# VH-VL binders against o26902: the designs that were tried, part 1

No score or structure here was measured in a lab: all are predicted.

Target 1, 155 residues: o26902
Amino acid sequence: MKGSDALIMALRNMAATLGVYDLMEVRVFLERSCRFVQERYRAIYVDAYMSMVVDSVLDLKAGFSGTPEMDDARYSLRDALKRLDEINAPTIVGLTVLYRTYVKGEPLHPPGTPFPGGFEVEKKDGVHYCPVKDKQSDNPEALCDICIARQSPLP
Structure headers, positions and changes below count from the first letter of each chain, unless a header shows other numbers; Kabat numbers aren't used for antibody chains.
F stands for the ipSAE by ESMFold2-Fast; E and O both for that by ESMFold2, at different seeds; each is averaged over both directions (binder to target, target to binder). V2 = 0.75 x the mean of E and O + 0.25 x the DockQ between their complexes.
[cut] marks letters that were taken out.

## First folded at step 2 (VH-VL; framework fv_cemiplimab)

Design c02b (at its last look DockQ between E and O 0.84; V2 from the best seeds 0.00; counts 0 for: DG spot H99, pae O 7.5 > 2)
Fold by ESMFold2 at other seeds, look of step 2:
Parts: structure tokens; C-alpha cells; sequence
Structure c02b (fold): chain C 155 residues (1-155), chain A 124 residues (1-124), chain B 107 residues (1-107)
């Protein structure tokens, strides 16, 4: 639960050997995770997430990671590690999820990410909302269950 | 200064085996993917094999799958290519190359530093 | 595997000319394309990455463009040191295949 400096150092150590082949494996992983997304959105989502993955790895390789942040006890590190293991997530995906969730306090879909029907991830009153979180319950490879975003309210 | 030095290229009989080495210096070896590229005499470049920084992921061209193995020893800053069941078509200069990793635009696979190559000849 | 082709296979040019080399992929590779220069007896040198980004230390007379399946390398105001073989290479997925090369000859 504690040991935020230990988490940052562990993430830096994980990042030390990551490179282009790890990025290629992330692209493959993301393409499979987005296989049920409408085709024209699929490339947009993959490109956006690849950018976030690259930024996370470069930040950690450079040694800057900011102040660790634990937003909500219900999103425990233990549960996130278990979920990442269950889906056989690539190391770099796990690194990105942990960095964004526990160091940056950001959702896995950045604000402004578009979804079919004109919806998007939004931040309101300090809380991130995802329009499709509940719709992913039947997707065994979706990471929505460890994302800090909540389902957008009922209309 | 980044330096890559291949070694181990010799004349080998068809069906034989050979291990190539690439000694690396001037960069943090374990932070970068490494690649073997070959060039047959008078021919173009052919990507042969690649390995992740940790060594945990390896990749091969179809022409060498099942016959070649790639490995690295990060404590010795050395990349290896084990070549088995050699054929005449494997005759080439073998280059060791470092893969770059920078910002978003340079997160693509790029071979930014190359060795001078080592010649493998497969002939009776 | 993604096949890469280049055109022309060879060309003759004079110092001061501008030349264009084209590269085509058998499927979309987005901007995952690199260009290399190679002189006889030497290892290749990286010129362009990500289709259009100039590698550090490469003269500005080199430029790249394209996305998807069609790409070009342009060399403006050819210098004596530019007579070499040029290869494109896709970095979208393994095997990271090269094009067959374009030989740029003096005269």
C-alpha cells in the first residue's frame, strides 16, 4: 500500500530495458483490445495510446516522475497487478497503467478521447468519466475495471 | 561514441554452425533493442533478427526461423547470433545494429548505429 | 510479410541535380518508414526516420515524405558524397523488411 518512492524506482527499473520491440508488442496488444471498436476509431485510439505509452516510458527513463498520487483506495495496487497478470499484459502496458494511475492520477483514456455517438472522456469536479466503462464488462481484455475513470452518469 | 564490432565470420561448410558476436560500447546496452542485418555479395539489405533490451523478446525473418537464435549478455555488452544448418544462401556480410528510442517521433524502430560487418561464407 | 519496392533501381545524375526516389509498401505502414544510405564497403547510415524526420547530422538537402504505402526520398543539389545506394525500410512490424535499393551513379 505504502512506499511511493519504491513504486517510482520499480517503474524506472522496468523502463530501463524497454525499447522499440516493446512498443511494437503494445501496438499488437492494443489492436486486439480495440477489435470490437468501430474501424474508423480503432486507428485513432491505437495512435493516441501509443503516444501515451511512449511519453510514459520516456518520462521514466529520464528520471522525472512527479509526486506519487493515490486517488482512491478501491483502486489498489494489488488489484491492478492481479488484473494485469490475468490478461498477460506486456511489461510496458503494465508500466504505463501503473504510472498513469498511481503517479499521474490519470485515466487510461485521456480527456477528449472520442467515442461513437459523439461522446468523450471528460473531467468534471475532479473526477474522470468514461462513456463506455459499463459497456466493456463482457470484454475479457478490457482494462476498464482498473481505470480510475467512472461511468458517465445516466442521461 | 557508440561502437559496434562484429566478429566470428568465417568460411563454413553447408549444414554447419557458426556463432557471431557483436561487442557494444558507448551507450547503455540494456536500454536498447539490437538487430542483425545481412547483405549477400552484390545484393541488398535483409533484416535477419532482432532482440529486445531485456532479451525477453526475439524476432526472425522467415528465411532463418528455426535455424538461427539471437541472444544477448547485458553484463558483457555483447549480442550473439547462433547460426545452424547453414546454406549457401546465408553467405553474406552480417551487420550488428543498435535500435534508437527517443521521443514519440523516434519511438519507431530505427537502426541509428551499425557495425562494419563480418563476412560469413557458406561453401564447400 | 510486408514487401517493399523501390523505383528506380538505378539512376545517373550530376552534381547539383535534384533527384527523387520512391518506395512502396504492400500494405499500409502509416509513417513507419526509414531511409538509409550505403557506400561500397561501408555499413548503411540512417538518413530519415518516421517517413519525414531528418536524422541528426544529416544535411538538409535530404528530405522524405509520404504515408500509408507511398513514400519518397528527395535529394536536392546533389553533392559528390551523395553518390551511393539508398534503401527504404518499413518498421511497422517484423520482419522489418528493406526495399531492394536504388543506386545513384555519378554522370
Amino acid sequence: as target 1 above (155 residues)
Amino acid sequence: EVQLLESGGVLVQPGGSLRLSCAASGFTFSSYAMTWVRQAPGKGLEWVSGISGSGGRTYFADSVKGRFTISRDNSKNTLYLQMNSLKGEDTAVYYCAKDGFYDFWSGYSTFDYWGQGTLVTVSS
Amino acid sequence: DIQMTQSPSSLSASVGDSITITCRASQSISTYLNWYQQKPGKAPNLLIYAASSLQSGVPSRFSGSGSGTDFTLTIRTLQPEDFATYYCQQSYSTPFTFGPGTVVDFR
Scores: ipSAE 0.044, ipTM 0.650, lowest interface PAE 7.5, mean pLDDT 80
Fold by ESMFold2, look of step 2:
Structure c02b (fold): chain C 155 residues (1-155), chain A 124 residues (1-124), chain B 107 residues (1-107)
Amino acid sequence: as target 1 above (155 residues)
Amino acid sequence: EVQLLESGGVLVQPGGSLRLSCAASGFTFSSYAMTWVRQAPGKGLEWVSGISGSGGRTYFADSVKGRFTISRDNSKNTLYLQMNSLKGEDTAVYYCAKDGFYDFWSGYSTFDYWGQGTLVTVSS
Amino acid sequence: DIQMTQSPSSLSASVGDSITITCRASQSISTYLNWYQQKPGKAPNLLIYAASSLQSGVPSRFSGSGSGTDFTLTIRTLQPEDFATYYCQQSYSTPFTFGPGTVVDFR
């Protein structure tokens, strides 16, 4: 079994028993974690993240049949697994991060996710850009260091 | 087709214990959360307890917390409710229900299939 | 716990009428609201999930609307089989509380 095939199989095994209670726990956590964020950003952020989680879980339950899109030069699976373990990431969060990063080749925030100041995650010429990636380098709970997105150019 | 069949409801003395079972078929049991809902005679519906597909997360209504436990045996496609320290107010028809997660919008907790219920009577 | 209320508690209607049942949550539950129908001696049936999504096999005369704290179930052109008790239920957080029910009786 090749390395990418082993990852996909592991992710499918993790997804097999995830359900509505697991999704509820993520949503409740996100609502509480964003309680001090401006109300309109809070709802949009929670909805965008939940949509990505639901899509990831449903994709894995249905079976992934495409070719994994992994970027060997940008980040390592070993570092991502270590990071997730260090923050004691819930199973469903870990599944989403690994699936989006190493199977789909997508950033942890979907394109169009709003940020304060009117900035968004963008995709230009096949590269994803995140407006806040560099600003999160000192945040112990942020996962930006394993995200495939690059820092948006400074104005 | 989904089928859920509850069993174990009987007459019990106050302070007694009972174990309810729910036999499931027609779906991949371990992929779905399961739920117990009860209805006292002449009363409305009350959510009692829920359990994740793996069995690793369990939840209870305040009225039963500490007295009831919920479990599942995914190899037997069976859901259980252990009821201890039973009170008169626990008298009800107990339904098992499947939580949906299989439609694109099913990320919401929904009770899409129900059993026909089993009656528990707590009386001297 | 999130308390759910329903109005009216009961109503009388005739075949062919259109009726509306209202459900209110004690705090915002976004669109995490389901509607169930129950006939005497029978298990409940899911009608609507996510506030407005119609469960498979449910007739289009049923519709749901609302978000936040205020929700509505509408039944247009009542049929004889629609005389039943209707419950709303929040699925935002445990315990997943039900409303007290609305009895729809034939006049």
Scores: ipSAE 0.147, ipTM 0.668, lowest interface PAE 6.2, mean pLDDT 80
ESMFold2 (binder alone), look of step 2: mean pLDDT 92; pTM 0.940

## First folded at step 3 (VH-VL; framework fv_cemiplimab)

Design s01
Fold by ESMFold2-Fast, scan of step 3:
Formats: sequence, structure tokens, C-alpha cells
Structure s01 (fold): chain C 155 residues (1-155), chain A 121 residues (1-121), chain B 107 residues (1-107)
Amino acid sequence: as target 1 above (155 residues)
Amino acid sequence: EVQLLESGGVLVQPGGSLRLSCAASGFTFSSYAMTWVRQAPGKGLEWVSGISGSGGRTYFADSVKGRFTISRDNSKNTLYLQMNSLKGEDTAVYYCAKEDFWSGYSTFDYWGQGTLVTVSS
Amino acid sequence: DIQMTQSPSSLSASVGDSITITCRASQSISTYLNWYQQKPGKAPNLLIYAASSLQSGVPSRFSGSGSGTDFTLTIRTLQPEDFATYYCQQSYSTPLTFGPGTVVDFR
């Protein structure tokens, strides 16, 4: 519980200096990360991601006052920080990933985000599922391994 | 009340250097990105440079890359624009502007009064 | 770089008229478009952000619309204080770019 409090304070301090130019760095990151995504889905994905980043930063700037939900993510916080450094993730992206995964217990893409084939991120029995998590294994810049969502089951 | 006050604009000969300052008050300076925008006499607005709240990242228009440097001193609530190798085309009123990240859309909600830089012989 | 164009470059209108100014981006910028008003000898003033959101303190006669590449600014029931130059500006990516401006003359 104390660890989550320390993380929240660190993220709030980091968020305090983030602004419009940091937001534009997210678009640069997304151009790299989404280069393999079909154009028609890329626009929807980018818009959803940008909205999620803005919401996360504004939550932290306003001071998160709820009860944090620590997640049992596959990566420890230390390993997640190392992973973000390895892919040269912008500070604002790293902050967003850590906030959603370790503080909010929410996926990087909100439920209802559409993907190719009519699939979307969904929540069932308290668990978030993403249709493309395992398919991003070949993308070295994907952050799916530190996202709380699980791969959607296929027949 | 948010206030931005530019200073430093003077007459400079081509090839000269000049440093502009923007004194900020009425908000937590280090929490906001800052921007310089210029306007040549009788012309439109041109974005010149931007700097993150921490000062760790800077951005420049192609017309000034390599010649201008943007910096900030968060302990003094002051934004700077160092202008080197000045050209006649740099003659303009220079405005500093504060971001509005809370809108979520990368806008500039407050602008200073501007300071005139004239580059001529 | 994202190029911004505006039309018309200038127009003349009477008090009480309604006018529309158009802004076009060279590529899709979603709704990352702002409108600024600049009066002679003064700094620009933010009117509209996110293509259609009215800035606090701005009169309701101002409105914006559009997404992607095509945007409009509408001023209903023009007032004498609306004599100004209007600029659109994309905030989608750096370098940030402004339109060339539209001069509105209230004679």
C-alpha cells in the first residue's frame, strides 16, 4: 500500500511538468508503434490512445484521490521501468503505462476500442481482454507485456 | 491573474545576436510549456520555438534551427530566446505564450504584449 | 510540415451580418485546430480550441466546426469589436503552423 503511495507521488510530480509538447511526443511514438496496423484502424487506435494519455495526465495533475488498485502485472515495477527505458519510451508514455497498470488497474486501451476483424477490448467477469496482445509479440516497441489486459481467447 | 511580459527587443545589425526575455506571473511556471511566436510587420503569425515545462525538450521552426536557442529559468519564472546570426527576415514582434494543457488540445491561452526586434543596417 | 490555408483572405461586412471563414489543413489533423483573433496593435486572443470548443469568456456568437482537413469559424450578428484578423492554427504536430489570416473589416 505504501509502495503504491510512493509511486502515485512520483507520477504526480512527473505529471506536473508535462505539457502540450510532451503530448506531441506521444504521436511520434505512435507513428513508430503502429506502422504495422492497417490504416483504417490506425486512426481510431491513435485517437483512443491520445484520449487515454490526456485523461491519465489530467488525473495525475488534479491529484488522484481514489483508492489505488495495485495490479499483479507480469512485470514487476522495476522490470517495467527497465522495459520502458529499453524501447526509449517518451516520459509521458511511461507515466501513462505505469499509472494505468499499477495504480488504476486498467488496460492501456479502454473497453470498446475496435481492432481488425470486428474485435474490441472487452471486460468480462472483472478481467480485461485485448484481441491483439499476443499478435504484438513481434513488435519490439509494444507495451502489451506490462498491460493488465489478457489475450482474448479464440476458438 | 496570468501575465507575460516580453523584453529585449531592439535594433540590431545583420549577423548580430540578441536575447529576449519573458517574465511570467500568476501561475506555476514550471508546470506549463512555453512558446515563442513572431509576426513580421504587416504579416501573419509564425511559430518560432517551444519548450517543455522542465526545459528538457525544445522545438524549433526550420527557419530558425541552428541560430536560435530557447531556455527557461523556472526559479525566476523567466523564458528566454537567444537569437544568433540575425537576418533581416527575423524582423518581427516576438510574443511569448503559455500553453493550456487542461483543454487537452495543445492550445495557447495567454500571450504577452510582444517585443519588437528590428534587424537592419 | 502541415500547411494551413484560409479563405477568404479578406472580407468586408456590416454590423449585424453573419460571416464564415474557412481553414484547410494539408493533411488530417483530427480536431487539433484552434482559432485566434488579433486586433490591430494587440496580441492574439484564443477564441476556439479543439475545432469547436468555445474559450471561456468568448461571446457565444463565435462558433467553430469541422474535423480532419476542413474547418470553419462562424461569427453571428457581427459587432463593431469583431473588426480583426482571424487565424487558424494546427496543434496536431510540430512545427506548429498558422493559416495566413483573414482580415474582417466592419465598415
Scores: ipSAE 0.542, ipTM 0.775, lowest interface PAE 1.5, mean pLDDT 82

Design s02
Fold by ESMFold2-Fast, scan of step 3:
Structure s02 (fold): chain C 155 residues (1-155), chain A 121 residues (1-121), chain B 107 residues (1-107)
Amino acid sequence: as target 1 above (155 residues)
Amino acid sequence: EVQLLESGGVLVQPGGSLRLSCAASGFTFSSYAMTWVRQAPGKGLEWVSGISGSGGRTYFADSVKGRFTISRDNSKNTLYLQMNSLKGEDTAVYYCAKEGFWSGYSTFDYWGQGTLVTVSS
Amino acid sequence: DIQMTQSPSSLSASVGDSITITCRASQSISTYLNWYQQKPGKAPNLLIYAASSLQSGVPSRFSGSGSGTDFTLTIRTLQPEDFATYYCQQSYSTPLTFGPGTVVDFR
């Protein structure tokens, strides 16, 4: 079994048992992680993140069997798993991060997700860009290190 | 046909212990979270405990935390509630409930008929 | 913990009436609100989920609305089988909490 095949199988098995209480854990995690974010932006971040989580879990529950695409991420899969454990990420959060980064090759926030200052996640020439990735370098709970998106170029 | 059947409710003395069971059929048991909800005679509904599909994560109301444990045996399609250090206030009909279709919204679409637990001397 | 309240605690109505029950959450719960019906001696039955989505098999005379902290259940053209206790329940976070219930009695 290829490593990527083993990963998708593990993610599908995990997704099969995820339900309502796991979704509530995502909200608790986000409320903790975003506690210092301005209220209007926090609501937008939480909504976008919840939508991403729901979509990812539904894809896996539906028996996704496409070709996994492994992107060049800052962390190896092993290091990503260690990172998720260090921040006490809920299983469902870990699953969605691994699925989007190592299987789908998609950012944790979909293109069009708004951020403070009128910026948003965008895709140019096949590359995903996030306006706040580098600004999260000092946030111990940020998952940007294991997200495929690159920092948006300075204006 | 989804079916949930609770059992184990009896009269117990204060300080006693009791284990409730909920036998499930008609759906892929391990794919759904399960919940216990109770109702004291003539009173409203009170959420007691919940468990993830895998059984790896459990949740409790403060009123029962440290006294009750929830577990499941996915090979037997059975949900359990172990109740220790029972108090008069635990007297209630105990319902098991299945989570609904996973669409990003938490809901409980099927309930068993309940089992009555009476805590009295 | 999120506290749920319902108004009124009870109401008396006749067949053919339209009735409204309200539910309030102590903090914003978006649309993570369910409504259940319970008849004497029976288990609760899910009527509405996601504040306004009608559960399969539930008559269209039942409808839900609201978001944030204020929610409403409406029963249009009340039928004899609708005399029951109605509960709202938040599914936003644990611990899950129910409202105290609204008893709908025959007048």
Scores: ipSAE 0.555, ipTM 0.777, lowest interface PAE 1.4, mean pLDDT 82

Design s07
Fold by ESMFold2-Fast, scan of step 3:
Structure s07 (fold): chain C 155 residues (1-155), chain A 121 residues (1-121), chain B 107 residues (1-107)
Amino acid sequence: as target 1 above (155 residues)
Amino acid sequence: EVQLLESGGVLVQPGGSLRLSCAASGFTFSSYAMTWVRQAPGKGLEWVSGISGSGGRTYFADSVKGRFTISRDNSKNTLYLQMNSLKGEDTAVYYCAKDTFWSGYPSFDYWGQGTLVTVSS
Amino acid sequence: DIQMTQSPSSLSASVGDSITITCRASQSISTYLNWYQQKPGKAPNLLIYAASSLQSGVPSRFSGSGSGTDFTLTIRTLQPEDFATYYCQQSYSTPLTFGPGTVVDFR
């Protein structure tokens, strides 16, 4: 609990100085990561991701008081930090990933997030499923390894 | 009560240098990004530069890149704009503005009174 | 860079009129659009953010609409204090850009 308290405090301190220009850096990062996705789907994906980032930052600025869900993470915190550094993720993106995965225990994309082909992130029996997780295994900028969501078994 | 007070605007010759200051009060300065916006006499608004709350990242309009530097001293609640190699087209009222983070949409909710910089021989 | 244009550049109106100002972006900016009011000799004042959200303290006669590339600011039942210059501004990406402004003059 000591370690999770330290993580929450660190994330709060990072969030305290984040503002408008940090949000714009998220858009740059997403445009880079989604550069080959058709513009129609990219716009929806980017908007959903931006909303999730904003919600995470505002929640931390307001002082999160929930119980951290550290046990469900596929990656250790140390390995996640190393991965974020490897892809040169902006500080605000790193904060969001760590907050969603290690504090909230939620996927990077909330249930209902649309993807090409008419598929969406969904929650079944307490488990989050993403339709494209396995297809992003070759994408060097994908953060799927850190995300708690699992590959959808069948559409 | 949020207050922003710009200072430093004077008459400067072309090629000269000048530093503008913006003194902030009434809010937690380090928690907000800050911006400089200028307005030439009788003209519209032009974004000049922005700085993150920590001061770690800075942004500039193409017209001032390489000549202007933005910085902040969070211990003094003060924003700075260092202007070098000044040109006649830099003549303007310079405003500092506080960003807002409500609902995740960037906007500038408080502005200073402005300080006039005149670049002329 | 994202270019912003406004129409009309100026208009004359009387107290009680309803007026509309248009703003266009050179590329889609979703709803990342702000409207500011500026009176002679004074700093700009935020009216609307996120294309349609009214800033606290701003009278309800002001409203904004639009998404993507086309946006409008409407002032219903114009009051004497509304004669000013109005600017749109995109907050989608740096460099931040303002429209050229629309001057609303007393007729």
Scores: ipSAE 0.525, ipTM 0.778, lowest interface PAE 1.7, mean pLDDT 83

Design s13
Fold by ESMFold2-Fast, scan of step 3:
Structure s13 (fold): chain C 155 residues (1-155), chain A 122 residues (1-122), chain B 107 residues (1-107)
Amino acid sequence: as target 1 above (155 residues)
Amino acid sequence: EVQLLESGGVLVQPGGSLRLSCAASGFTFSSYAMTWVRQAPGKGLEWVSGISGSGGRTYFADSVKGRFTISRDNSKNTLYLQMNSLKGEDTAVYYCAKEYDFWSGYSTFDYWGQGTLVTVSS
Amino acid sequence: DIQMTQSPSSLSASVGDSITITCRASQSISTYLNWYQQKPGKAPNLLIYAASSLQSGVPSRFSGSGSGTDFTLTIRTLQPEDFATYYCQQSYSTPLTFGPGTVVDFR
């Protein structure tokens, strides 16, 4: 529990100093990482991601009094930190990934996030599904490998 | 009330150095990103530099990168701009500005100081 | 870098006139556009953020519109205190960039 408490405290302290320039770094990061997303859906994807980042930062700034949830993350915390460093992820992106994956046990896009083909990020039988995860498999800067969500079945 | 007060602007010779200060009050200083914007006499506004609330991340316009450094002392509620290798083109009124509506996702600046004039001339 | 342009560079107007200033970005910036007013010898004052949201305390005669690359600022029924220079500014990405400004002069 000490480990979880230490992580939450570190994330809260980081969130307290996040500002406008950090949000602009998210947009730049998404422009880079979303180049493999179909152009017509990129705006929806970016808007959803930005909203999720803002909500995550606000939750941490409010103190987050909830209990951490266990998740089926692809990477251990140590490996996730190494991955974020390898892709030179912005501080705010790293905070969001660590918070959602290791504290909340939720995907980087919340359930209900719309994507092309009538698909959405959804939760079925305790598993989160994302319609575009496999489309990111060749993107070296995608964080889908840290995210708990799995590829939605076709069709 | 939010207040920002710049100081340090003086006449400096080309190649010289100068440090500007911006004293902040009326808000939790460490929770807000801060910005320097300059305006040459009779000209428009030019963004110079920005700094995160913690001071750990800094941003610069290409025209000043490598010559200017931005920093802050959150214990003193003070923002700094260290200006080195000054050029005539750096002559301007320098404003500090506070970030506004971060959590709506819009990067705007709601409060500005009154500015401090830096003149670079021989 | 994202370049911002404004038109006109200056205009002459009388109290009671309605005026429109345009701002163009060199690439799409969604709605990450702000408008500032600057009076001679004074610091800029925020008028509009998010392309169309009025800052608290700004008179309703000011309005902003647009998204992507094209934006407008409209002032209905111009008042004496509105004679100033107006700047648009993108906050989509660093470096932050301002338009060259539009001077609104008394006629």
Scores: ipSAE 0.557, ipTM 0.780, lowest interface PAE 1.4, mean pLDDT 82

Design s14
Fold by ESMFold2-Fast, scan of step 3:
Formats: structure tokens, C-alpha cells, sequence
Structure s14 (fold): chain C 155 residues (1-155), chain A 122 residues (1-122), chain B 107 residues (1-107)
């Protein structure tokens, strides 16, 4: 059994018990973590994040049987777990971050997620780019450091 | 077929205690959050408490916080509401409700029990 | 806490009428709003979730609309079984809160 297999099993078991109150925990977490995001970006960011969380949990509840696509991340799995604990991330948020980063190799916001100003999360030459990652650099509760996406080069 | 059956409602004196039960069947109990909602005679609906599928997280309305506790036994498919320091204003029909399917992405309570009447009176 | 208000508190209608009930949230709740119907002596039943999505098995004469703070429930071509109390409920955050209800009475 590889580490990724053990992680997928743990995430599936967690997802099986997640429900409506856990989604409300995400909204509370986002109000806290998005307080440093400029107001004009917050609504779109929150909606995209909620959709991503729902999709990730549903995928795991359905029993995810794909091949893990581990990708580059700033943090090792061990360091990511410490970071999630540090910020008191809700179980559902932690599950989503670990699933997308260490199982799927995908950013917390999928490619094509729209943001004000015509910017989107995009994939270019195998690298994922997010337009708001740098806006979170001073937020101690942001999870962007774990996310595989890099800041978009455009302002 | 989803079924929820509440029990335990009786007449109790102010300051007393009571435990309500909700027996669930027809779905994977541990996979769904559960809720207690009450309705005083002739009044509207009031959310009382909620519990995660694992039982590890609980939530309460301010009116009952510190007096009521919610718990579940997933091996018995049963939800509980322990009610302490009961007041006259706790007199109500107590309903248990099951959360809707997660695929919707929206919080809903799609199935409700018949309710059990709790009367707090001297 | 998010406060929910409904108007009217009651209305009288006849079979075949179209009626509208409104619901207001004290802060934006996006589309995280449900509508429930309760008949005398019975438990509530879910009619609409996500402000506008019809619950499976609910007649198409029921519809919901709105987002943010203002929401409406519309019943077109009212039927005898529709005389009931209707509640809106926000599902955005805990504590969950219901509106005070709107009683739809037979004229």
C-alpha cells in the first residue's frame, strides 16, 4: 500500500460522514480567511471555493477510483497537515485541500474559474495559475501556500 | 423508504430533565447530519440543534445552549436530545429531521418525523 | 444571527388563485434558502431548496425566486391541498433560522 492509497482511503472515510453542517463550517472559515481579500473579489472567490468543496466531497463519496496525479506543492504532506492544524481548518476544508493537492494534483479553484477583471484560473504549459494567490500572501489563515497553483503574471 | 420516529415526549415540571429519541431507518444513518426543530403550540418553527454525521460536531440555538445536548448512536441508528433545566417556553412538539443529499450542495432537511410533544408545566 | 421575516403573516385565497409570499433575510444569504409547507397537525415538508429548485415530487405550480436578501414563493392555480402554513428558512449558517410563517386560509 502506498502513502497515496492510505490517504485516499482516509479521505473517503472522512467524506462519508460529511454533510450540511460541514458546508456551513466552510462558509464560516471563508469569512475568516477572506477578510483580507478585496471586496470586489470575495463573492466570486467564495462561490468558486464552495463549488470546489462540494465537487471534491462528492467525488470522494462516490469512491474515487482514478489514478492519483501528485503534483508539485510548496509543502510536503506532513507540512500541509501541520499548516491545516495551525489555522484550525475545518475537517471538510482539510479534506478538500489534501484531496486536490496530493491526490488530484489540481488547484483549489479549477481552471476557468472566473474572477472580476476578466481573469481566470488557467493552465499553461502544465502549470496552474490563479489571479488572487498573491493577494493572500499576508493572510496567516490562507491555504494558498498548500495549493499547487502559482500567481498569474498579469495584474 | 426513509422513516424517522420520535419518542420520549411527556409532561415534565420546570427545572426537570428529559431525553428524546429519534429512530431512523431507510438510509445510511452515519452519512447524514441530523437536526431537531421544535414548534410551540400555535407558533412557528424554531431550529434547536444539529449534529454532524460522525457525531463529532454539534450546534445549538442560543435559547437552549448550555441546557440541551445532542448526540447520536450510529450503531443503533438513533438520534438523541438531552434536555436539562426545562422551562415553560420549551413546551413544543419536537421534530427530528434528516439532511438532504450532499450532491445538491445546498443544506436542506428533506425528511421529518411526526414529532413528539414535550409539555413543561407545574 | 440571521433574522428572517415573511409577508404577509396570513392571506385568504380561493382555489384557482395565484398567490405570492415574500421572505427577507437580515443579511445576504446568496441562494441558501428553503421553503417548507406545513399542514395542520403534520410535520413540515420541503417544497423548494436553493431558493428556486423544486424538491422531487412537489407539484410544478410551486416556484421560488430570489437571491441575497429578498425571496418569493409563488403558488399558481391554488389547489385545495395548498391551504397550509408556509415557512422560509435560511441554510447559510448556524443557527438556522425560520421565518415566522404565512398562513394561507380558505376564503
Amino acid sequence: as target 1 above (155 residues)
Amino acid sequence: EVQLLESGGVLVQPGGSLRLSCAASGFTFSSYAMTWVRQAPGKGLEWVSGISGSGGRTYFADSVKGRFTISRDNSKNTLYLQMNSLKGEDTAVYYCAKEGDFWSGYSTFDYWGQGTLVTVSS
Amino acid sequence: DIQMTQSPSSLSASVGDSITITCRASQSISTYLNWYQQKPGKAPNLLIYAASSLQSGVPSRFSGSGSGTDFTLTIRTLQPEDFATYYCQQSYSTPLTFGPGTVVDFR
Scores: ipSAE 0.518, ipTM 0.773, lowest interface PAE 1.7, mean pLDDT 83

Design s16
Fold by ESMFold2-Fast, scan of step 3:
Structure s16 (fold): chain C 155 residues (1-155), chain A 122 residues (1-122), chain B 107 residues (1-107)
Amino acid sequence: as target 1 above (155 residues)
Amino acid sequence: EVQLLESGGVLVQPGGSLRLSCAASGFTFSSYAMTWVRQAPGKGLEWVSGISGSGGRTYFADSVKGRFTISRDNSKNTLYLQMNSLKGEDTAVYYCAKDLSFWSGYPTFDYWGQGTLVTVSS
Amino acid sequence: DIQMTQSPSSLSASVGDSITITCRASQSISTYLNWYQQKPGKAPNLLIYAASSLQSGVPSRFSGSGSGTDFTLTIRTLQPEDFATYYCQQSYSTPLTFGPGTVVDFR
């Protein structure tokens, strides 16, 4: 069994024990981590994040029939686990982050996630771009370092 | 077929303690959040407490915080509500309820037990 | 806490009538709203979830609508078994809260 197979099995076992009250932990985490998001965009951002979390957990509960592939991320899996612990990420958030980064190879904010100014996360030529990655450098709770997305080029 | 059977409701004196049980069958118990909802005689429904599928996360209404504890034994498919420092205002029928599905994204109660009456004399 | 209110508190209707019950949240709850029916001496039954989704096995004469703060439950062509108390409930945030209920009585 390859390492990625062992990871997906561990994530599936964890997902099997999660219920809808665990989603309340995600909302609490977002209240803390979204402190720097402008109020007028928070509802849209929260809804997009919650949908992503629900989809990730349901995919794992269903057994994940896809092919795992780890994409390039700043942190190794071990360092990512340490980072999630440092920011007191809830188990469900940690599971989602690890699943998207190290199994799916997808950004934490899906393409189409809106941000101020009409900018959004987009995929170009096989690479995911986020308009606010560099702007989160002053947020000690940001997970950008363990996200595969790159900063969008300036216009 | 999903079934939820509550038990343990009796007459208790103010300041007393009581533990309610809810026996679940017909679904994979550990995969679903569970909830206690109560209803005072002639009154409406009041959410009391919720617990995650793993039992690792619990939530309480302010009226019962510090007095009630929710727990589950997934090996026995049983949900519990430990009630301490009971007050007259805790007199109610207590229902256990099963969450509909994680895909809904929020707690929704698709199956309810028949309820068990707790009377706190005052 | 998110406060839920229902209108009317009670109504009298006849078989064959179409009735509407409203539910209002004290703050926006998106579509995270459920409707339950409770008959005397019985446990509640889920009718509608996500504001407008009909639960499996529930008759199509029941429908829900709304988003944000204002929600509606409609029962078209009321049947004898529909005389009951109806509750709305928000699941946007803890503590989860129910409306006070609307009693639908036979006229």
Scores: ipSAE 0.464, ipTM 0.747, lowest interface PAE 1.5, mean pLDDT 83

Design s26
Fold by ESMFold2-Fast, scan of step 3:
Structure s26 (fold): chain C 155 residues (1-155), chain A 123 residues (1-123), chain B 107 residues (1-107)
Amino acid sequence: as target 1 above (155 residues)
Amino acid sequence: EVQLLESGGVLVQPGGSLRLSCAASGFTFSSYAMTWVRQAPGKGLEWVSGISGSGGRTYFADSVKGRFTISRDNSKNTLYLQMNSLKGEDTAVYYCAKEGYDFWSGYSTFDYWGQGTLVTVSS
Amino acid sequence: DIQMTQSPSSLSASVGDSITITCRASQSISTYLNWYQQKPGKAPNLLIYAASSLQSGVPSRFSGSGSGTDFTLTIRTLQPEDFATYYCQQSYSTPLTFGPGTVVDFR
């Protein structure tokens, strides 16, 4: 659709302005937002998230080609933008969230993102599962509402 | 070849103002964040300020916050540092530096530095 | 703010020696650490980024290691041009912070 084309163009224009200081803002944001992740896993989690952010920005800088895999999102784009503003999300975080949710159709934590106890985000039969989604209900800065992933079933 | 050339360093009185410039060439200036780092005589390196490629986001060390402003003119490939309310402690060689090509591997670095320009603040 | 410390503050060495310099961060910075060399009257020069990656054009006698809070810079078979001041710098978060520097003097 025309709307998707406009979104991709806006995201590409934003990506062109991102640099080293924006990456540092992501790390500060993650320190706040992953408060419920056990300390010993934080460094590994941050590294995985940073790789995802860098990959997303590089995809956009390269001019993203192909057909967007847009699925029905829980939040409308308007509501997602309001949510990102409410939590004072850095520009780069907002770009990554919008790109993955509304263009790529992938979770904010890619499959394989590690969490305490050996659990990780996984994809089965077209559905993404996250082990900590329900544990974020008390965190006002969590972006789980915009993420397409579902809570992992009990082991 | 990447080149950065600072200018504007002079002797200035306490409380005075000064603007430094950094002329850039050899790369797409607007695509890279830039930074100012200073070094007082006989002392180590101290980060002062940073700016995004677009100029829309700026960052400052606490020691200069409220007194210094950073800006850039991408049409002229020039970075600026406006220094107000100068103090003796601001006496230093000021270097400009560009963010590295390795940024997109997730590792932030500064790969090229200018030769520096000396600012002396004294009465 | 993330505080950086270096050890030793200075050292004396002879050409042909192998030396190590240590850098410590006040909190974990993963591998977001750079090493710079500075000669008197000159600008700093990037030696190592991402704790262990050698910058293009830098001699292979330089190497870096470490992650988290403890990092080392090693110079094997010290050459006359290596007598300089060395700084570590974290790029994990703003404000960017440098170690106080290690002066490598000719003995």
Scores: ipSAE 0.486, ipTM 0.752, lowest interface PAE 1.8, mean pLDDT 82

